# VH-VL binders against Rho GTPase-activating protein SYDE2 (SYDE2), part 7

Target 1, 120 residues: Rho GTPase-activating protein SYDE2 (SYDE2), of Homo sapiens (Human) (q5vt97r660to779)
Amino acid sequence: IDAFRHYSFSDQPKCSQYISGLMSVHFYGAEDLKPPRIDSKDVFCAIQVDSVNKARTALLTCRTTFLDMDHTFNIEIENAQHLKLVVFSWEPTPRKNRVCCHGTVVLPTLFRVTKTHQLA
Key: E = the ipSAE of ESMFold2; O = the ipSAE of OpenDDE; V2 = 0.75 times the mean of E and O plus 0.25 times the DockQ between their complexes.

## First folded at step 1 (VH-VL)

Design n9 (framework fv_narsoplimab; at its last look DockQ between E and O 0.14; V2 from the best seeds 0.00; counts 0 for: pae E 12.9 > 2, placed apart)
Fold by ESMFold2, look of step 2:
Parts: structure tokens; C-alpha cells; sequence
Structure n9 (fold): chain C 120 residues (1-120), chain A 124 residues (1-124), chain B 106 residues (1-106)
């Protein structure tokens, strides 16, 4: 079972590359959340790859505008470009859960090493 | 560039069924967090939200009109359709379609792009 | 079903500050959004998430939302700001609009 080496990227190349393999994503939390309704305080976090849900947490209590957590997602990805972490409010009514926040990263950016020199 | 366009102006007789089509461009109806609403505005009156459909095909309706409204989408045609039954002269209004999209750090439930609107007149 | 209440009209002189209010129970616990609508035109978003301006909206537009009241403020009001203004929030799986405020610049 091979793992990604997790390289870094300092420039933004054209996003035409795709990444495959096993990925571990550690989520520390979110801030500046505003839930859709104050009386609906439960949230969950989901990981999407190219806009497809791959994993999620159990329900978490979100007291206002921040969420502290220490959670690791282990996912398999194939021919992927984008990783998105989304915090949804859990909604008990027929209308489905609402996005509370999200962040997106371009996967080739994470797995390409580039040396950058400052020009004079 | 994001655009939404309602079907052209419509004259409808009382009791008939209104069918409106919103054709979208510059975004996918399947993108997570995306949705489309229909909002109407009677002449000289306030905006009134009617119905909404999300990327995962979840639907909601204004409670006072729920029995008369049906919203659906055809993702392959980039279209959202509203049907409103039993039209009455009081339903005369400009009908808009508008996009909603949840932004980062989320709870963003607003309409960032609007169509030009189509006037629907209900009279005999 | 919650109600967002706006004053139906507001008049200001050019250069004055216009403050348009939107009242709803515990509205400060939600994001408020504002739309401008000029005669014969579609609404245009002028403020989102309480106090953020979309691209192309002049910095004289600002917003706040606390307690039961959201406010759209236009400083240095110009004749081109004359329009109807609507507040909006999301509640209980529905989108809720205020009744609108007609801003007149004389």
C-alpha cells in the first residue's frame, strides 16, 4: 500500500494534470461559519474529489462561527484534479443539508515541487 | 460569464397552466452548492420567492402556492422549468430566474445572478 | 413563516447618507443580503453576507447586521442610487425577501 509523498508548489501552472493514489487529509477545523439557522447547530464535514463526496464525519456541535476538530480522512483518488473540504449544516427538514463553508485545492499543486527564484 | 434567461413574454388565460423555462449558461446545474430559484414581481409590487431547486434535485416551494407549483431541471439542457397551475389575473407579474451559490465559510444563501425577467399577463 | 420588514420609502438629498433598515426576529444570527432594482431592470446584488460588496459596487455602500436589524448604508448618495432596495435572508429552507424600500434622491 503506497502513500503520496506530499510535495509543495510555489507557482500556479495550468491545471491539466490528474493525480491518482491514496491520500490522507487532516482537518483541523474551520472559522467564520454562519449556520443557516441558529437552532440548527449540528454540522458535518465532507471531502469531495472533483465535486463527488468521498467521506464525511459524524455530526459535530458548532456553537457559532468556528469548528474545532482533529480528524483524518483516508481516501483513494483516481485521475483527480480537485480536493474540496465542505462543512454542511445538518437539516432535519425535507430540504437537504446546506453548505456552511468550503475550501478547494488543486491536487497537482500539492504534488509538484517547484524551486522559485526572486528576480532582481 | 454566467447568464440566465427566462422564456419570452407570455399571455395566459385564467385557469390555464403557465410553463416557464430558465436556460442557464456559464455554470453547471450539477455543481455542489448551486441552485436556481424562481422569483416573481407583480407590477409595482415587491419581490416574491416562489420555488427553488438545488444541484442534488432537492426542491422547495412557497407554502401558500405549493399546491400550484412544480419545479424541475434538465441538467443536460441547462434548463430549469417552473409550472404554475390555475392561473388568475392576480398572478400577473414579471417572473425571474436567479442563481444561488454557497461560498466559502458558508451559509451563503443569496442570488448572485438574475435573468432579465419575462412578463406574464393573465387576462381573458 | 418569518417576515422581513423594511420602511416602504426613504428620501435623501444628494450627498447625504441613506440608511435602509431590514427588521426580523434574530436577523443578526443569519446573513443579510441586499439587492438594488432600478425601474425596468432586474435586481442587482449590492451587498452580501451582511457587509461585503460585490465587484463593481462603490465603496460608499456598506452594511451591518446585528440583533434584529440589518442596515444598508449609502454615504454620499448620488442621483443614480435612486432605486428600490430589497433585503433578503434564508430561513427554514426558504428564501425570504423584505417588502422593499423606494429610495428617492431629491
Amino acid sequence: as target 1 above (120 residues)
Amino acid sequence: QVTLKESGPVLVKPTETLTLTCTVSGFSLSTSGMGVSWIRQPPGKALEWLAHIDWDDDKSYRTSLKSRLTISKDTSKNQVVLTMTNMDPVDTATYYCARSYDFEYSGSYYFDYWGQGTLVTVSS
Amino acid sequence: QPVLTQPPSLSVSPGQTASITCSGEKLGDKYAYWYQQKPGQSPVLVMYQDNKRPSGIPERFSGSNSGNTATLTISGTQAMDEADYYCQAWDSSTYVFGGGTKLTVL
Scores: ipSAE 0.005, ipTM 0.542, lowest interface PAE 12.9, mean pLDDT 74
Fold by ESMFold2-Fast, scan of step 1:
Structure n9 (fold): chain C 120 residues (1-120), chain A 124 residues (1-124), chain B 106 residues (1-106)
Amino acid sequence: as target 1 above (120 residues)
Amino acid sequence: QVTLKESGPVLVKPTETLTLTCTVSGFSLSTSGMGVSWIRQPPGKALEWLAHIDWDDDKSYRTSLKSRLTISKDTSKNQVVLTMTNMDPVDTATYYCARSYDFEYSGSYYFDYWGQGTLVTVSS
Amino acid sequence: QPVLTQPPSLSVSPGQTASITCSGEKLGDKYAYWYQQKPGQSPVLVMYQDNKRPSGIPERFSGSNSGNTATLTISGTQAMDEADYYCQAWDSSTYVFGGGTKLTVL
């Protein structure tokens, strides 16, 4: 399923260079979300760099499969190669090994995106 | 890069109040999922978590010391302040501030960057 | 008050594997974290969420956590790995550190 709205396709060649510095990532929302938990309508969006969690949004209410937001992640990266955007369903009883829906964006070609995957 | 730096070192007399300031750079104290904790280490002993404050001003304290501890932040100054009342020689320790990170709202923070530590000596 | 128990000391020869344990009730249901501290220095995160390495930490470091015991394993131990190692876990009211293990490489 397609997960993100307001995304752009990039047909530029992959770049093998690592990137360092301060980065702003604008997230404008998501569509076609299928959270793993039926009893939770709250979600949050998060950003990972090279499989390391960097930041997340506050809890957001997902009333359908549509999440409308305008959030900027300001993150510091060092020799980064991969950026991952993840949408989680919030659970009132926190537990280890949470499941999630996610999409993937590759650094340094930030405009290349994939479909959302649900891990369960 | 991310840095944290504690004020001090400081000499405190018994029964006085300790105030320590942690100044951060390379990240915002309002970044969702991020916070700052204070952790101390008496000479030759283990690390002991004291207090935490997160991006939306939620605070938590070590239960045994809760009545003595106050944590606050000033996002505009990039500072987190710890206050500890009624100091005793047993409170002599190196005090660290560290960046706390809880990605999944799990309540399970870990400490990915630490300050250099500051020595607090409680003596008359 | 929750308690995490570590052996106070462990000695290994260079090139051998060091296994540092951290025990606590139902620790495997929680995430374990590990910090390395050399004399006069601040702790450094060497393992997070049981078995994940921060960038810059060698592949020689690995972790596990099941049942009541979390383990930090250092294969091919080097003199530079000599340090105090602390485990840390979350509980619902506080964060707890283990008592620390002094690793000597001799």
Scores: ipSAE 0.023, ipTM 0.658, lowest interface PAE 5.2, mean pLDDT 78
Fold by OpenDDE, look of step 2:
Structure n9 (fold): chain C 120 residues (1-120), chain A 124 residues (1-124), chain B 106 residues (1-106)
Amino acid sequence: as target 1 above (120 residues)
Amino acid sequence: QVTLKESGPVLVKPTETLTLTCTVSGFSLSTSGMGVSWIRQPPGKALEWLAHIDWDDDKSYRTSLKSRLTISKDTSKNQVVLTMTNMDPVDTATYYCARSYDFEYSGSYYFDYWGQGTLVTVSS
Amino acid sequence: QPVLTQPPSLSVSPGQTASITCSGEKLGDKYAYWYQQKPGQSPVLVMYQDNKRPSGIPERFSGSNSGNTATLTISGTQAMDEADYYCQAWDSSTYVFGGGTKLTVL
């Protein structure tokens, strides 16, 4: 945990750079989740790149404000700027997704120095 | 690049129903934090928000026109449709569709991309 | 229905600072957004979340929001800035636009 770097998960609208290639994303967990409603504890994580859904996890059970995960995704990106990670809770009634937490990574800035990162 | 384009009749008779279609490109209608809104502007007047549909199929309407408005989407076709019943000459306006964006999921949408708009005239 | 109030018109000379206000109940507790519309064109977003500029918007555009008033400020106003400006906010499950301000550059 102490090996992870803190990262500001806010969008940077003035990003003018792009990156391409194969990106591997490993999820260790999500913190500070807005708890799902009592009637549903099912959550899933979605990966979006520049407004495009790239992948998602299966439904997971959320028991606390921390979601423990162990998922790896290999994502092909082309001229990409932003990686968005969103944890949703599924509510069977009225059949809606609710945002539990989210984060945005500016890819060009992140990969400017090194090719491997651990972010928290 | 993100684009939106309105299509539909440019002339509607009073009491008839207006059906407008917004065709989007450059983004998916299923992308979280995004949606599409319809906004109209009578000639020489201010912008007026009408309806919104988001990625989760959540819909909202202008209260004063709620009974007349229906918004829907077809994600596979990248289309959002607005219907407005019982049209009246007072409804004559340029109708825009715009991308609704909830930056950082703040709970507040704004409109970062707009279509060119289509002028709809209601006249007998 | 929530209401956002803007001055209907504002005139400035080139190089001067234009301040367009938008007033609403507890608007300072909400995010304000601003749009520029030139004649015969679609609105263009010029400010989001009170004070954030979209890409391509000149730095002379700035925004603030406090109390009941959001303000769009254009420093060093240029002729090309002449347009109608609309504020927008979310309130009570409704998206609301102001009445618009016609900015004239003399």
Scores: ipSAE 0.056, ipTM 0.753, lowest interface PAE 3.6, mean pLDDT 89
ESMFold2 (binder alone), look of step 2: mean pLDDT 90; pTM 0.920

Design p1 (framework fv_patecibart)
Fold by ESMFold2-Fast, scan of step 1:
Structure p1 (fold): chain C 120 residues (1-120), chain A 125 residues (1-125), chain B 107 residues (1-107)
Amino acid sequence: as target 1 above (120 residues)
Amino acid sequence: QVTLKESGPTLVKPTQTLTLTCTFSGFSLSTSGVGVGWIRQPPGKALEWLALIYWDDDKRYYPALKNRLTITKDTSKNQVVLTMTNMDPVDTATYYCAHSEYDFWSGYYEYFDYWGQGTLVTVSS
Amino acid sequence: EIVLTQSPDFQSVTPKEKVTITCRASQSIGSSIHWYQQKPDQYPKLLIKYASQSFSGVPSRFSGSGSGTDFTLTINSLEAEDAATYYCHQSSSLPYTFGQGTKVEIK
């Protein structure tokens, strides 16, 4: 189950409009993830608006290349252009500067996200 | 077929530094998900994990020994090297290197599936 | 660190009998337990990974079970070649730790 399949995306974002309001993003899972690191099997999902972290899930144990979840982000956005979902692996200390991005999706315009339907 | 073999001195004097080399074939340490670890076994005693190095050069050490241990890799030579400083008679043991890999079908890793033959290191004056 | 305690330390078993070895963890480790066989003067060989998954080439008489803190390795019909010391190993957290070993010999 790939949460990124629920949306139509462009890899060439068009930054032509700003939008404000309350947004709900439903996340049903992810697949084709990079394997988690041996000493950390925990991952978390984060939502970013204009490259700023806005919200995240709690730590989830992931020992496979896919996650099966049902999570909703409720966020307030102001003059936003891009929304991005990222799956990170959690790195415990003393392992400094260790962050792994398992998957990233960029949206062509924030306007289109409010019109997109969930398919799961 | 995966094979590993340990090499290094078989006799070490107290306070000296031990350097062991693991030479392997049948896999590459440039492959994502692959790691090589070192485990030792004192005569008549249980197995004790020492260190692990991953394909991306991340390293893990047994906490009580970390100040004495250094693990490095040379991917082009298919070698992993363990260095242990300030050897003591209690460090007398058979030293093994072993392979660990992400299991694509089950999605798991962190077990040691293939082991070298081991090399006995005796620490004595 | 997580301590693994095996039981029994030693057992002498008649050929064709069933052998059961247990491994108890000092805290919950899910299914992150692996079993190894070590014959005298030889290196360890992986038998079972993640509590119950057989490693390739391992005879079907070997099986594993358990979750949480209590794990079992079973040899359903002991063969002469199975005389060895068996070790459990946890990979739930660092440092990785091994049990003290269970020695199995033929009567």
Scores: ipSAE 0.005, ipTM 0.545, lowest interface PAE 14.4, mean pLDDT 76

Design p10 (framework fv_patecibart)
Fold by ESMFold2-Fast, scan of step 1:
Structure p10 (fold): chain C 120 residues (1-120), chain A 124 residues (1-124), chain B 107 residues (1-107)
Amino acid sequence: as target 1 above (120 residues)
Amino acid sequence: QVTLKESGPTLVKPTQTLTLTCTFSGFSLSTYGVGVGWIRQPPGKALEWLALIYWDDDKRYYPALKNRLTITKDTSKNQVVLTMTNMDPVDTATYYCARSGYDYLWEGSYFDYWGQGTLVTVSS
Amino acid sequence: EIVLTQSPDFQSVTPKEKVTITCRASQSIGDYIHWYQQKPDQYPKLLIKYASESFSGVPSRFSGSGSGTDFTLTINSLEAEDAATYYCHQSYSWPYTFGQGTKVEIK
């Protein structure tokens, strides 16, 4: 979670029970990455909504402990409650233990239904 | 019970377009991590991967053939369709569709259940 | 693309003997290797996934091992029903590739 530089959200979050619509997630990068293996150099990012994968990036080269990118994920969500951003390390390892880091955002307490939301 | 079955023409003339349909049951292509791919095997030769489509509509193609291949899905009909343009006699092969098993590692997977295969002959 | 080379191409084996099939990758692929069995005029069936994990319903005489570039499929006591061509498949990198196959016949 400390691997992401900033989180930028709407000024007036609302407490809607569930949220539906088109969502744009801007990702500017990550720092202080802690991959499961120290020798991991390649990573990819994924967006999950309520534990369901919605979008991912291609493989990206991680320079030491930071990842620089400027990418927008455009996703459709229905009655969603949680958004999770996951960074996976790409390494020749068992199927288990690929998750590098993640952050979870509770949608009803973070977003206004009609605004574009941004993770920096 | 997971089943897959290929359907389409068994004889194609050179330069024509081949369209194959994979109809499946026992799983949904909206399920997290799952995909359906196409693999072919020329008579007496090795298996060759052609294309794969995932639950999230991510599509992958064999690079040397990508300009000839299109893979699509219809989740409501439990179907995946492969289209291959400009068929040539060297494309004569048995064409299989197969399920890519789901797990947390969605970009690389094994083929756990296969269709029976359909022989497509390209000639005259 | 990653090239998978199997050895041997062919072997004829007496029942109950141990069979070893090797698959070598042109670069390190971790454990992203899977093994399939294809009997004559049949579709391939998954035997082993991720180098060493047995697929459901596969007889215990089949086992897989290896990591990096060198992988082995072992049949510890060959049965008549095991006459087939065996293929390795890597899922480490796009495009997915298969080995050329190893044909196992019963004497």
Scores: ipSAE 0.007, ipTM 0.557, lowest interface PAE 10.5, mean pLDDT 76

Design p11 (framework fv_patecibart)
Fold by ESMFold2-Fast, scan of step 1:
Structure p11 (fold): chain C 120 residues (1-120), chain A 124 residues (1-124), chain B 107 residues (1-107)
Amino acid sequence: as target 1 above (120 residues)
Amino acid sequence: QVTLKESGPTLVKPTQTLTLTCTFSGFSLSTYGVGVGWIRQPPGKALEWLALIYWDDDKRYYPALKNRLTITKDTSKNQVVLTMTNMDPVDTATYYCAHRDYYGSGEYYPFDYWGQGTLVTVSS
Amino acid sequence: EIVLTQSPDFQSVTPKEKVTITCRASQSIGDYIHWYQQKPDQYPKLLIKYASESFSGVPSRFSGSGSGTDFTLTINSLEAEDAATYYCHQSYSWPYTFGQGTKVEIK
């Protein structure tokens, strides 16, 4: 999503129009993460469009409270309004993964990034 | 039904570049979670991982071979292409392509369907 | 990288006998282990996924068990068609490694 550089942050959605096409989203990393569970140090990042998973990274090792990465997601979207980046901690036993953080972008003209540490 | 088939040269000379194509049916590489990998097996030896490409064009290469490998996809043709540079007689092997999915958040699925394999001999 | 060690390397058994193959991971991988069967001059076929789940069309004599670092593939009553090399495979962490294989032959 190269178009992100041409939009400002706002508290309100500016447009209700849906967006379609091929999007490229470049992710440089994450900071202020809660430590991963003691039995898992691996994390992965996923990109969601309207709450549907569209792409993910391979497993990465999280160092304390930050994740250093340089990754581009290429996704095709249809009639989309929201884009979310989610960082999951990987469980070594067959358990549900936990969310480390997320940011949400309202397409096409509004950006809003929030941080949510590991959910209890 | 998922079907994959490898194609390419059966004989390669040392120092040349190998290009293999995997043509598949029964799934699309635009579907969330789907990936196609390349695995090889030298005669009489175990399976060796080479490369993986996902629906979102995310790529993985075996670390010891990453400088020699390139994996690409053509979603409209249902094809995945593997290129390996500077071939050596020790690279003689049967090369397989295989399908995998990603079921649910954090669940990595095995390679469930494989091509029949293509034997590549590296000799002068 | 996660190393998978299989035991035994080779097993020759009488028809109808029980066969057990062990796979040990160098670190805990939950249940993200899978088993393949490869007959001579054929491609590998998935038998068991996620340590214990049978893949479609696989005979009930094949079963898997284990978690963490120690995993077992069991063939409850060996048939002639089961002569093959069996491989374990982990999908927990990249690179997704394979074991060295266990060859099973009929006496």
Scores: ipSAE 0.000, ipTM 0.532, lowest interface PAE 13.0, mean pLDDT 75

Design p12 (framework fv_patecibart)
Fold by ESMFold2-Fast, scan of step 1:
Structure p12 (fold): chain C 120 residues (1-120), chain A 123 residues (1-123), chain B 107 residues (1-107)
Amino acid sequence: as target 1 above (120 residues)
Amino acid sequence: QVTLKESGPTLVKPTQTLTLTCTFSGFSLSTYGVGVGWIRQPPGKALEWLALIYWDDDKRYYPALKNRLTITKDTSKNQVVLTMTNMDPVDTATYYCARIYEYDSSGTYFDYWGQGTLVTVSS
Amino acid sequence: EIVLTQSPDFQSVTPKEKVTITCRASQSIGDYIHWYQQKPDQYPKLLIKYASESFSGVPSRFSGSGSGTDFTLTINSLEAEDAATYYCHQSYSWPYTFGQGTKVEIK
């Protein structure tokens, strides 16, 4: 199942206790990746807020099951509850249905934050 | 439910700049794999690519026209704007905007098109 | 760029007959070929994607086949409403390109 095959609209009521503003998310890398292909060398990372896509990286080189990176996402969020980071494999000559999720990271639910509170 | 509509001038003089706006509904340009492209068709001739813009602001221009084209998006207004400089009578064509769907990095096809707008370049 | 060459350029066909349109790519493109129908003074509509997959709402008389460099669009039994120009389009490599079109008209 490819997570991006099921695109969702975010139309839920927003709660005032969730975070709003500019968020800087620093991504240091990933480990224990399970690539769908032995020779998948290039990957990209995407960040989602409440199941809505906000940003992605350029193509990055993955060494076997380990991804080294030093990338900062600067995203604007509104009453956000969850952040998700997804790693996708990329093929230089892509074929039908060949972008597969290597892994996901879901941040814990944010609660008891004010609209003026910003995460580094 | 998905609709796209082109708007802009129908008559342009040689050397002027053309600005066309595509206004759409039924989808968001924040959705992964979605983009909007511009295609033109001179009278009686084949379709030709001009430019496209994806959900992540990745932009592509047809190489032969790259230095004349600019594509931008306003996700909050559901609009994509194409600007083409130094218009010439050979640029007379029907200009279409269309939704691009890139599924699983499998390539791109146009699933929904606008009605098109005829732009005539003449003095 | 990848050049797509369609044949024939023009075809006049009796109703209910089978129509075959071919598209040849200048290099191998797998199954990254898509077919569009454009009726006179109308915008193009997607018929077939990825060489052989029918788009939603497309009549079953339309089918696609092929892989690599040679692709075919078939209309199994031509109806009057099928008078149109048909275009192939490749999405294998940028810049994406269209064929020159094949015009099909009713005799």
Scores: ipSAE 0.006, ipTM 0.533, lowest interface PAE 11.4, mean pLDDT 75

Design p14 (framework fv_patecibart)
Fold by ESMFold2-Fast, scan of step 1:
Structure p14 (fold): chain C 120 residues (1-120), chain A 125 residues (1-125), chain B 107 residues (1-107)
Amino acid sequence: as target 1 above (120 residues)
Amino acid sequence: QVTLKESGPTLVKPTQTLTLTCTFSGFSLSTYGVGVGWIRQPPGKALEWLALIYWDDDKRYYPALKNRLTITKDTSKNQVVLTMTNMDPVDTATYYCARTPYYDILTGPEYFDYWGQGTLVTVSS
Amino acid sequence: EIVLTQSPDFQSVTPKEKVTITCRASQSIGDYIHWYQQKPDQYPKLLIKYASESFSGVPSRFSGSGSGTDFTLTINSLEAEDAATYYCHQSYSWPYTFGQGTKVEIK
């Protein structure tokens, strides 16, 4: 969720339904994480496009419900509609990681950030 | 059939840079969750992790050697390249490349299902 | 880093006897342990993944067990072709590490 802190969103599509190209997603951190287990302190973040996993971070130690980091995902997308960032707790069972939180952005409803020297 | 094969110099002088290439077939490093790593084994010693590169270009290096190691991939050539600087006689070892068939990048636990035959690199003057 | 300690370092075993190799982790690693077999002058081959799952094509005499910190590889009835060094490997956290190896010889 904090991964989208600096983004502007709309509930209504403003452009094409699908987006293609190279996308950079900057992740600055997460707050209010609720690990499923009281003793789980390790987390990692993954980015999904249209329910397909594209990238993940290394394991990160989270001592509280706050995760402070600066990570950039560089992903190539084709006719993408949804982008989702998921934070997982690292569990000691094989292939049993638990979701701590997640956020979803509908690409057709995401506003482009307009800079002062390039007004749309 | 999955195959991997290491290539590069078998003799390196102290202070030189070692470059090893892993060429593979039977899989693509564009496949979700797949990775290729480098492991070495000094004569008569245990296996030691060096570096790992994943399909999404995420890279990991053994911390004690990270300033000497570079791992890159060329997905179109089915190759992974390891570069190690400032070689020393203690770096004499058989160097292996191996595949990790990580199905889902979210689940993370990696094992090596297929290995190359290994290439012995001797560091001496 | 997580240290894996194998025992014994070496054992000489009569054919058809049961062989047990232990791997102990310096901290709990769930079942993120994998076992490899390396015959003399050959590359390592995967035997067991995630503590107890047999890899494709591996003979049924090989089995793995354990969780947390203590793990065991068992060869139920040793064959001559099983003379090799066996390594455990953890993938719980980076850097991934290997045990020092257990050499099994035929008497």
Scores: ipSAE 0.015, ipTM 0.566, lowest interface PAE 7.1, mean pLDDT 77

Design p15 (framework fv_patecibart)
Fold by ESMFold2-Fast, scan of step 1:
Structure p15 (fold): chain C 120 residues (1-120), chain A 125 residues (1-125), chain B 107 residues (1-107)
Amino acid sequence: as target 1 above (120 residues)
Amino acid sequence: QVTLKESGPTLVKPTQTLTLTCTFSGFSLSTYGVGVGWIRQPPGKALEWLALIYWDDDKRYYPALKNRLTITKDTSKNQVVLTMTNMDPVDTATYYCAHKEYTYWSGSTYEFDYWGQGTLVTVSS
Amino acid sequence: EIVLTQSPDFQSVTPKEKVTITCRASQSIGDYIHWYQQKPDQYPKLLIKYASESFSGVPSRFSGSGSGTDFTLTINSLEAEDAATYYCHQSYSWPYTFGQGTKVEIK
């Protein structure tokens, strides 16, 4: 009678596949950046998962079109679909941070999954 | 693919409030670095920025007009609304909404400068 | 606010001639200058961004140069379809501003 109660079955999934686990993201630098203004010097980098901020660097100096960094983010993700790197311009007013540049990396689907907790 | 379109009254009486709606498709105003703003052009004259709203709800207004202007967004409807109070005949202009990307990054950035077709608003009694 | 002054206000030019339009900023704006082309009854179309970077699909006869306060748009060999009003635009500091425009027509 339990044959129908405790099975997991997904014949035609309704949702995109998502990734869960620990992720390590290494940044070695950036070039060809154009800050919002040429005189913007203080920036920080943030990593976002599905539009939620997960981690950020300390303030960094962005010189013209080159950002020199050596930073690793270690983050835990759960049912994540998109990863974004965002560089924010630090403003003197404490309530404003502006984007200098950004990039988006779509998390890959590695395997055809049949377990329901890998779909969200 | 990417489109913006202005809508609202084409004739406004002096002292009335103008409300214009920009409806867009092909991008989301929840995307980091993306903004939508309003620019106007009086007949035979130069273009002037009025207001700009960003993905994070940060707003900018032309200083001389800021007490008359309000910009809001409805991300779920893909709309940006501009309200301008106390209209005067000198406010007669073609009003454009425009997509703006605040940031530039050549390695990962793919930028377009999209404008609506414009709507002529005449202020007369 | 940053004031952009274009020169000249008007040019009448024979086909195939070189056209030069200048834009002067009231203060240094780095390379945050952009050039637009507007034909009658149309919205402005971007030609050059960040002083010298050509926008996609723009003919190679259009080029931009300059930095700081002095900027130039050049049309190396004018074609009939280039008759339009050209505007410079700065995105260095809010409020973003446009120049007064330069009207180019064919003789």
Scores: ipSAE 0.007, ipTM 0.531, lowest interface PAE 12.1, mean pLDDT 74

